# Designs tried in a protein design chat: VHH binders against q9y6x5. Part 171

Target 1, 379 residues: q9y6x5
Amino acid sequence: LPPKLLLVSFDGFRADYLKNYEFPHLQNFIKEGVLVEHVKNVFITKTFPNHYSIVTGLYEESHGIVANSMYDAVTKKHFSDSNDKDPFWWNEAVPIWVTNQLQENRSSAAAMWPGTDVPIHDTISSYFMNYNSSVSFEERLNNITMWLNNSNPPVTFATLYWEEPDASGHKYGPEDKENMSRVLKKIDDLIGDLVQRLKMLGLWENLNVIITSDHGMTQCSQDRLINLDSCIDHSYYTLIDLSPVAAILPKINRTEVYNKLKNCSPHMNVYLKEDIPNRFYYQHNDRIQPIILVADEGWTIVLNESSQKLGDHGYDNSLPSMHPFLAAHGPAFHKGYKHSTINIVDIYPMMCHILGLKPHPNNGTFGHTKCLLVDQWCI

## First folded at step 7 (VHH)

Design y46 (framework vhh_surovatamig_d1)
Fold by ESMFold2-Fast, scan of step 7:
Structure y46 (fold): chain B 379 residues (1-379), chain A 125 residues (1-125)
Amino acid sequence: as target 1 above (379 residues)
Amino acid sequence: EVQLVESGGGLVQPGGSLRLSCAASGFTFSDYGMSWVRQAPGKGLEWVATIKQSGSETDYVDSVKGRFTISRDNAKKSLYLQMNSLRAEDTAVYYCAAKYRYDTGFYEPTSFDYRGQGTLVTVSS
């Protein structure tokens, strides 16, 4: 009788897509469940950082996945999303699947959620698929539903990750209504397939399902470029990450590098690490570089070259264009309830409550999500 | 050990054709999106063409659409670029490039996981 939860992420699903495009299957899901219209994600608004924040309830400076490309100044290790298998990068936090397996002697299952194919604190998801972008949504769903029905100890927490609409958002930009309409209709059809599969297998009425995303998408342009080479010579620094948040590791005096950058463009902010705004919660980690550059929404930082991206994310997390949504259905959730905004770090303590787990210390506030839940007072 | 080895470059006259090949080893080729990126003399890297893992989806920079065709053979672990109606502005070193996560760094020629040593294409009379 333990409660079960399936957490689904569609990468790069901007919240206002729900208002500008038709989603018949998602709207049917929401009608009998709950909708959070905006989820305020963590800074920087990138895939790996925000996916790990969802499952840990921590800001990036606390969980240690501070970008999709990282350098750790203490150990001198380099991270990329293609070489993400070193537990070192993931061990600064305890994700919910680890807690689920260790506290209750329950199983977890994962279809490619970032971090689930890595042993974290010597614990890997009980069932998992190694990341492979060529594996269909259908195959990921087939494995997850098989594990939900055929496991001992029972799978009580399962995750499912899908790369769209992020890839198409980068390619076309969110303002390309013709191409984005086609892409988003395919996503809605996948949501329909998900619901149908769960109903056919007798899982639908007793499974809690959360559909969410890690970030949104904003329109970029060849008219909105910041050429970093016009600011500073390559010999003065090592570039750890480029756009829209550049991570700069100085090869010379930090103050000299900062002075060359600080007034170079009116469309980016330049911060010494200790001067990064407190509201970002992006300062207290060795993987955050001595200088960061933060481009204004829709501006792209380049190295004496044009950018070919028409959409991007990573920008200031106060921007509505960077916000995803959250929809949920199941025995833990009210039916037909709409909520305006939560923080992405609030998802973790809510999920721990649903599963009956004791959360690790986290930056989320359970009170922010209580109105979604049938066993709580909405005060 | 990952290797991407390009071949097929050379000198060609305007309006001519070349076919570039890339032989891949040391990774599961069918799991990677593959691209051609180029660098003209004195310029930065430019993304030219992409093909997804199965070969079912291709994309091109506007300047080469209708002239270049990207293809792949997963059994042979090979990537190809058929270049027709070549122009002086196509003169560049052409690199074979691999990207594991298609959802990150797409269209950024400096963000590919692996890149070969390049093959020079010179278009001149």
Scores: ipSAE 0.416, ipTM 0.735, lowest interface PAE 3.4, mean pLDDT 91

Design y47 (framework vhh_surovatamig_d1)
Fold by ESMFold2-Fast, scan of step 7:
Structure y47 (fold): chain B 379 residues (1-379), chain A 125 residues (1-125)
Amino acid sequence: as target 1 above (379 residues)
Amino acid sequence: EVQLVESGGGLVQPGGSLRLSCAASGFTFSDYTMSWVRQAPGKGLEWVATIKQSGSETDYVDSVKGRFTISRDNAKKSLYLQMNSLRAEDTAVYYCAAKYRYDTGFYEPTSFDYRGQGTLVTVSS
């Protein structure tokens, strides 16, 4: 029997939510498994970049999905949510579902994980669903479990993605305890449904399950806006991405645009590409624009407009508010073990180890996750 | 290629009703989350209401809850906004907007894939 792994993501699940709300189903999952309290994600702390880092083990500058909105200076192509299926954007890395299918006679299955409906290096998961936010968690789970039990070659790697609590986090902000309590209770119920479904189908005891997220969420406010129009005319640049990390493509001399922006706000750092802090690992890619603006936590960059977002992410990855958690259960994992912190890029080599795959070169460190695993020495 | 064409705007008295329509073409309408966004004179874009692909899930800004109803007809590739109990502060240009991915900054105006030219709603006595 080859080992099997189901990777589940709840978008925007801030690690700190675990301390401030009750999660009876998730807590039961953790009691017989492992919990990593904080996962230090990659910069920028956005959905597409971090989901691709989880499955490639690479920083954004290395895997090429550097934002949710991108421009490639070499090819002059534009990336958008409606134009995300061009393999060009995804081909700078090899995600684990591709590695899984190419190294052994195995299949991969996917329910909505970013990139899984795109042929990457001419390879797509044997079983997948095209993205559609109206498809229920139950239907996604039903398809994944059907594929895990009824596939030839066998499905050994499966992914399942859910958009909440991110959407509600943006709408209400993480400090809205009434609305966030309702949303998070619903997510805990979905985790209960997941565990129950796996048990009823006889999958629970032999399947490795990872529950994680791509980023957290921080509170925003109409009192914390940075208006770019107060510093620079929009005719001097093309805006590739806005907030909280603005990607600026100058239409005039780069230094002139930089000089107009550098003193725009005390709540925003302005970087020429080569001056972006090394700790971000966000410099060496043609899709990273010549000037990057990074807002301070909770500040929103606008173009002489208000913002209705009461929560946002994309901020500095050193911020605890940007961190998700990781919980796991299954034959590969210890029971009742708690770990403080790993890097999000460490998940990929850990998953490759569990599946018996040779990882592609990556930025993760297997040693950081080995204490989670029963077959590893951790003293 | 892609077009979103709004209609139904006009002048209405406070307390009145108005129905906006949006006709979509050039994309697979049923694959998109659809929204109404508005811009009041001298203000920025404000998200008003959203309806997911199937039409069963809707969401509203608090100021319009109970007064506005968003709906869609996927067969007709049309989006609607029924506006009741209109107030002076509802005066704005109303835009039809489309978003393919729900998970990527949903409420940011620059995150919408497509937006129409707008229809003016004026609430005045």
Scores: ipSAE 0.539, ipTM 0.810, lowest interface PAE 2.9, mean pLDDT 92

Design y48 (framework vhh_surovatamig_d1)
Fold by ESMFold2-Fast, scan of step 7:
Structure y48 (fold): chain B 379 residues (1-379), chain A 125 residues (1-125)
Amino acid sequence: as target 1 above (379 residues)
Amino acid sequence: EVQLVESGGGLVQPGGSLRLSCAASGFTFSDYAMSWVRQAPGKGLEWVATINQSGSETDYVDSVKGRFTISRDNAKKSLYLQMNSLRAEDTAVYYCAAKYRYDTGFYEPTSFDYRGQGTLVTVSS
């Protein structure tokens, strides 16, 4: 019988939250499982790109989801509506649920993970929920556990996505200890509910569960704004994405636009596409625009306006504030093991190994996750 | 073609009330969280209020809490803002805005997937 895996994401769960707040349910989960203290995500440190990197093992330039808002220069298509169900945007990679369904005639189930409500290479998750933020964690969990117990072919890979603490991180900022404490306590209670439900249904002993996130969160301020309108007139460019990484499509000569932006603010870097740092792995895709602006941590790019956002992400992926964590429990994982750091692209080949799937070519390194697994040797 | 058409703006005295409406078309209204965003003369955009897809949860900027009420009618594909105890500082163009994903940060006025053309609210004598 193939092993089973449930992959859970709490959007925007910064790794340092684990040190600054109490998580009794998550700590009980970790006590009998593994913890990776920091996961180095991909650039840009945004929701759609990193969720797709987790399930493909690829950098954004390779899987094609390069931002939450995109423009493809070859086809001239725009992805500005997050409800866009066009498979075109997702077809540059093969996510793990597609591989799961095609290799061994297994089923996949999904509660709201980005991309799971889209047919990718003519394959959609066997069971899925159309995205709707009003659907409670309880309802998402009820559907996932029902599908895990009542599927033919059996569901062997399931995903569950939750919007917090990202939404509250944006609203309050990560330094608001009163509000963040309340939000993070609710998340820990949801983790307790998850574990209890799996135990009550007899799933807990034989199910591998990964709890992770796509990125962290950093504090923003009205004192740290970059007004793009003071740098360049709107008639010179089309704005594809704004903050903290602005994607600029010039309407005039690229060099002229670059010169108008260059040195406008000491708190952002302006890159021609070919000059984007190699360490970002953010260059080789038609959806990456000719000019990219990268704001310094905690700085917000605006268009002659105030920002009400007190927290944000999307910044340089070397920043610890942008890093999530990974916790896991189940028959594939050691008990009570702590690991310092992995790359977010390493999660995919690890999950393929657990499920007995042949991974598609990817940017992950299986050796980085070996010490988490009971069937591997750390010698 | 996506359209958000605001109505109900106008001139009102301080302490008065107005009800703004927004008619949505060209997309599945019930799949979107809806917001009101305003722009006062000579100022930037300010997020005012949000309502989730089902209407079960609402959120407001502190300056309007207790005075404004956001609501929606998914069957009529309409969004509303009941504005009570209006102040001179509430004078602005009010925009209806739609956002599919909660996790992309509602509280940034430029982050919305769709925004209407606006309706002017003037609070003066």
Scores: ipSAE 0.356, ipTM 0.719, lowest interface PAE 4.4, mean pLDDT 91

Design y49 (framework vhh_surovatamig_d1)
Fold by ESMFold2-Fast, scan of step 7:
Structure y49 (fold): chain B 379 residues (1-379), chain A 125 residues (1-125)
Amino acid sequence: as target 1 above (379 residues)
Amino acid sequence: EVQLVESGGGLVQPGGSLRLSCAASGFTFSDYAMSWVRQAPGKGLEWVATITQSGSETDYVDSVKGRFTISRDNAKKSLYLQMNSLRAEDTAVYYCAAKYRYDTGFYEPTSFDYRGQGTLVTVSS
């Protein structure tokens, strides 16, 4: 029987939550599996970009989902206006479920992972749920486990996405121990439900399960605002994305817009596209705007208004607060092994190896994940 | 053409009640999470309440919890806000807003797919 993999994401699960809160179910999962304590995500540290990087192994400039709000200068399309169901936005890369279906003629299943309800290169996940946040974790899990047991050709790759703790992280901020403790306990209980369901259905012993996330969360404040309206008049630019990375499309000379912005606040960096730091791998795509503003950690860019967000993400990917973790269990993985750090783009070639798929060219390095796997030697 | 049309605003005494309505047209209403956003005189936009596509989950800003109730009727393509125990601080223009992907964090102006013209609520003696 072919190897099977379930990839689970809890949106916005900051790595150091594992040290500051109790997770009895997740700890039991890790005891019999592996833990990567920090996953260095891609810039910008936002939901859509990082979820697509996990399943393609590519930097955002290469896979084309460069933000949650985008403008394509060549075609003049807007991502918010096009909805996330326009294949145009997703066609610059081939995600793992497409490769799984085309290369091996196996099935894929998806419960709401970003991109799975979109036909990409004329291929949509064999089984999928249209995005709907009202659908419970239990219903998503029920559908995934049904498809894993009852499909021909067999489902070998399945994904499951959950919106928490990101939503609560934004509302309360990661430093609100009382509210975050309650939220994180509920997530741990969902992990317990996941393991119990897989055991009950006879899937647990033969299924590889990865639990990860796309980014972390940092504390924001009404005392840390950058008012863009105090820097530049609205008539000089079109705003494509606002905070904490602002994407600026000039309506006048680019150098004139840059000069109005470059010294406006000590708490943001202003970059011409060509000057964006190479370490971000965020330059070579038509959807990256001519001027990018990058706020310092915990600072929010606003348009002459307050922000109600007590937590946010999107910041510099070198910041530990932006890092998620990765835990895994199953026949492909060692038991009781801890690893310090991998890059989020390394997950894709590791998953391809587990499934026996030939990876598309990617930015990940298989060597970084070898020590997690029972069929590999660590050197 | 996409339209969101708010109604039900007016003048009310402190402690009073109002019910706001929003009629949606030009898009598949049941695919969108719906929110109420307000703007008090001389202040910025403030998120007030959100309801998911099916109505199974709701969220509120702390200052209105227990006083306001958001609801929707997908068959009628309508969104509602029942406002009880109104306070002077609730005085604002109230906007109906739609978002395809639900994110329960506080919304940036660029995060809304559609927003209506607003309805004025004045709480005064």
Scores: ipSAE 0.329, ipTM 0.698, lowest interface PAE 5.1, mean pLDDT 90

Design y5 (framework vhh_surovatamig_d1)
Fold by ESMFold2-Fast, scan of step 7:
Structure y5 (fold): chain B 379 residues (1-379), chain A 125 residues (1-125)
Amino acid sequence: as target 1 above (379 residues)
Amino acid sequence: EVQLVESGGGLVQPGGSLRLSCAASGFTFSDYAMSWVRQAPGKGLEWVATIKQSGSETDYVDSVKGRFTISRDNAKKSLYLQMNSLRAEDTAVYYCAAKWRYDTGFYEPTSFDYRGQGTLVTVSS
């Protein structure tokens, strides 16, 4: 039987939470598996971009999901929070479930991972759930385990997405220990339920399971606002995305818009597209706007309005607060091994190796994940 | 053509109650998380309450928790806000708002996919 992999994402699970809260179920999972303490995600550190980077191994400029809100200057199409299910947005890359299904005698299953309810290169996940935030973790898990145990051709790659702790991180902020401890305890219990369900169904010993996230979370405040209306009139630009990375499409001369914005706030960097730092790998795509504003950690860009968010993400990917972790268990992984850091784009070639798939060209480095795997020589 | 039409606003005394309604058309209502957002005179937009697609989960801003109840009827494509123990600070234009992805920016009142034209609630003694 071919190797099987379940990829689980808990949205917005900051790596540092593992050091500040107790996770008995996750710790039991790690004890007999592997832990990567920090995963360096791609810029911008947002949900859709990073979820697509995990499954393609590509930087955002290469896979085309460059933000949660986008505008394509060539086609003049608009995208917002996957409200538009047009395959156009997703077709610049080939996600792992598509490649998995193109191999003979393999199926994929998905419980709400971003992109899995969209046909990409004329291929949709063999089994999938349309996105609906009301569907419980239990129902998502029930469907995934049913498909893993009762499918022909067999499901060899499955994904499961859960919205917490991101929603609570936004509401309370990561520094609210009382509320965050409650939320994170519930997530740990869901991990316990996951392991128990897999054991009861006879899947646990032969299934590779990865638990990861797309980004972290940082504390925001009403004392840390950048008001764009104080520096530039709305008639001079179209706003494509606002905070903490603003995407500006000028209606007048680009240099004039840039000059109005460049000294607006000491807590924001203003970049012409060609001046965006190379380390971001955020330049070579038509969906990246002519001017990008990048707020400093914990600062929120507003249009003469308050913000109710006490936590946010999207900031510089060098910030440890933006990093998730990765934990894994299964026949492909060592037991009790701890690794310091990988890049989020490294997950894709590792998953391809586990599944015996030939990866599409990607920005990941297989060597960075070798020490996690039992069939590889470390160093 | 997407439409969200609010009703039920009016003048009420402190301690009183009002029930707001929102009628939705032009989209699959049951696929969207629904929210109430408000704008007090001279203030910015403030998120008040959210209800998930099935009606199974609700969330509230702390200042209205225990006083306001959000509910929905997917068959009637309608959203409701029962407002009890009203205070002067609840005076605002109340907007019905729709968000396809609950988890992405749902506390940002300007991030909603669709928003109605609003209904005025005035709490005055």
Scores: ipSAE 0.605, ipTM 0.839, lowest interface PAE 2.6, mean pLDDT 91

Design y50 (framework vhh_surovatamig_d1)
Fold by ESMFold2-Fast, scan of step 7:
Structure y50 (fold): chain B 379 residues (1-379), chain A 125 residues (1-125)
Amino acid sequence: as target 1 above (379 residues)
Amino acid sequence: EVQLVESGGGLVQPGGSLRLSCAASGFTFSDYAMSWVRQAPGKGLEWVATIRQSGSETDYVDSVKGRFTISRDNAKKSLYLQMNSLRAEDTAVYYCAAKYRYDTGFYEPTSFDYRGQGTLVTVSS
């Protein structure tokens, strides 16, 4: 039987939540599977960029989804994370569901994963749901499990996306033990429901399941604001993205804009595009603006206003607070194995191996995930 | 060509009630989460309440919980805010605002896709 894979994302699930809260259902899943304690995501540590990196194995400068808000200097197009389904933004890479359908003539299914409701290279998932935050986890799971069980040709790759704990992480901050305990317990219950549903439908024993996330969350405060209006007047630039990574498009003099910004706050770094640190892999794309501001962890860039966010992400990808985890179970995976760290771009070539697909050129290293797989050795 | 037009603001005494309305046009209203945000004189924008696309899920800033109720009518392309037990601190210009995605920066008032021109609510005797 051809191998099947279900990829599940709980948005904003910081890796160290696993150490600070109880997850009985997730721990039962891990006991008979594998756990990667930290996944080093790509910069910037935002939802759309990292979800697309998981399914393409590419850095943001290579796949073209470089932020949740973007401007393309060549075409003069604007993108937001809101209702911009223009394939132009997504066409710089080939996500795994497209490869699955075109290379092996198999079906793919998607419940709300970013990009799955957009035709990419004229190809859309065989089965998909248009994004709607009001659709419950149970409704998404019901559709995915129906498609996995009853599709012809068979669905071999499926994705399931859930917005929590990110939304609550922003509202309460990750240090709010009372509220975060309630939210994370509900997520663990959803993982229990997922496993039970797959068992009841006879899918569990032969299905590979990956549970992961795109980024973590860090605590913010009204005491940690960078007021950009104190640095520079609005007449000098167009703001493409604000916080915690600001994308600045100068209207007049790039050097003058840079000079006004570079020493304005000790809690942000100011980069000309060509000076962005190589370790970020965030330079070689027309959607990366001429000047980028990077706030220090827990600092929020504002425009002469307060911020109600008690948690945020988007920060330096070397920060442990920005790291998610990865747990997996199924016939492809060892049982009871714990691994320290992989790169988020490593997930794509691992998934291609599990499905028997030839990966498109990518930035992942298959060797980093070999120890997770029963048909591989670490050396 | 997107328009959000607020109405229902006015002068009300402390402890009184007001109902704000917002009429939407130029976009597919049912695809957007809708919010009320407010700005008191000399202060920044403050998120007040959100309602998801179907109307099934609502969320409120703590200071208005139990006093304000957000609702929507997708057939009429309208958003509402029922404000009860009004306080002097509720004095502000109230804007309706639209956001396609719920999770990606929803509690940041400057991150909304669309925002109206506002309606003034003054709570004083």
Scores: ipSAE 0.545, ipTM 0.812, lowest interface PAE 2.9, mean pLDDT 91

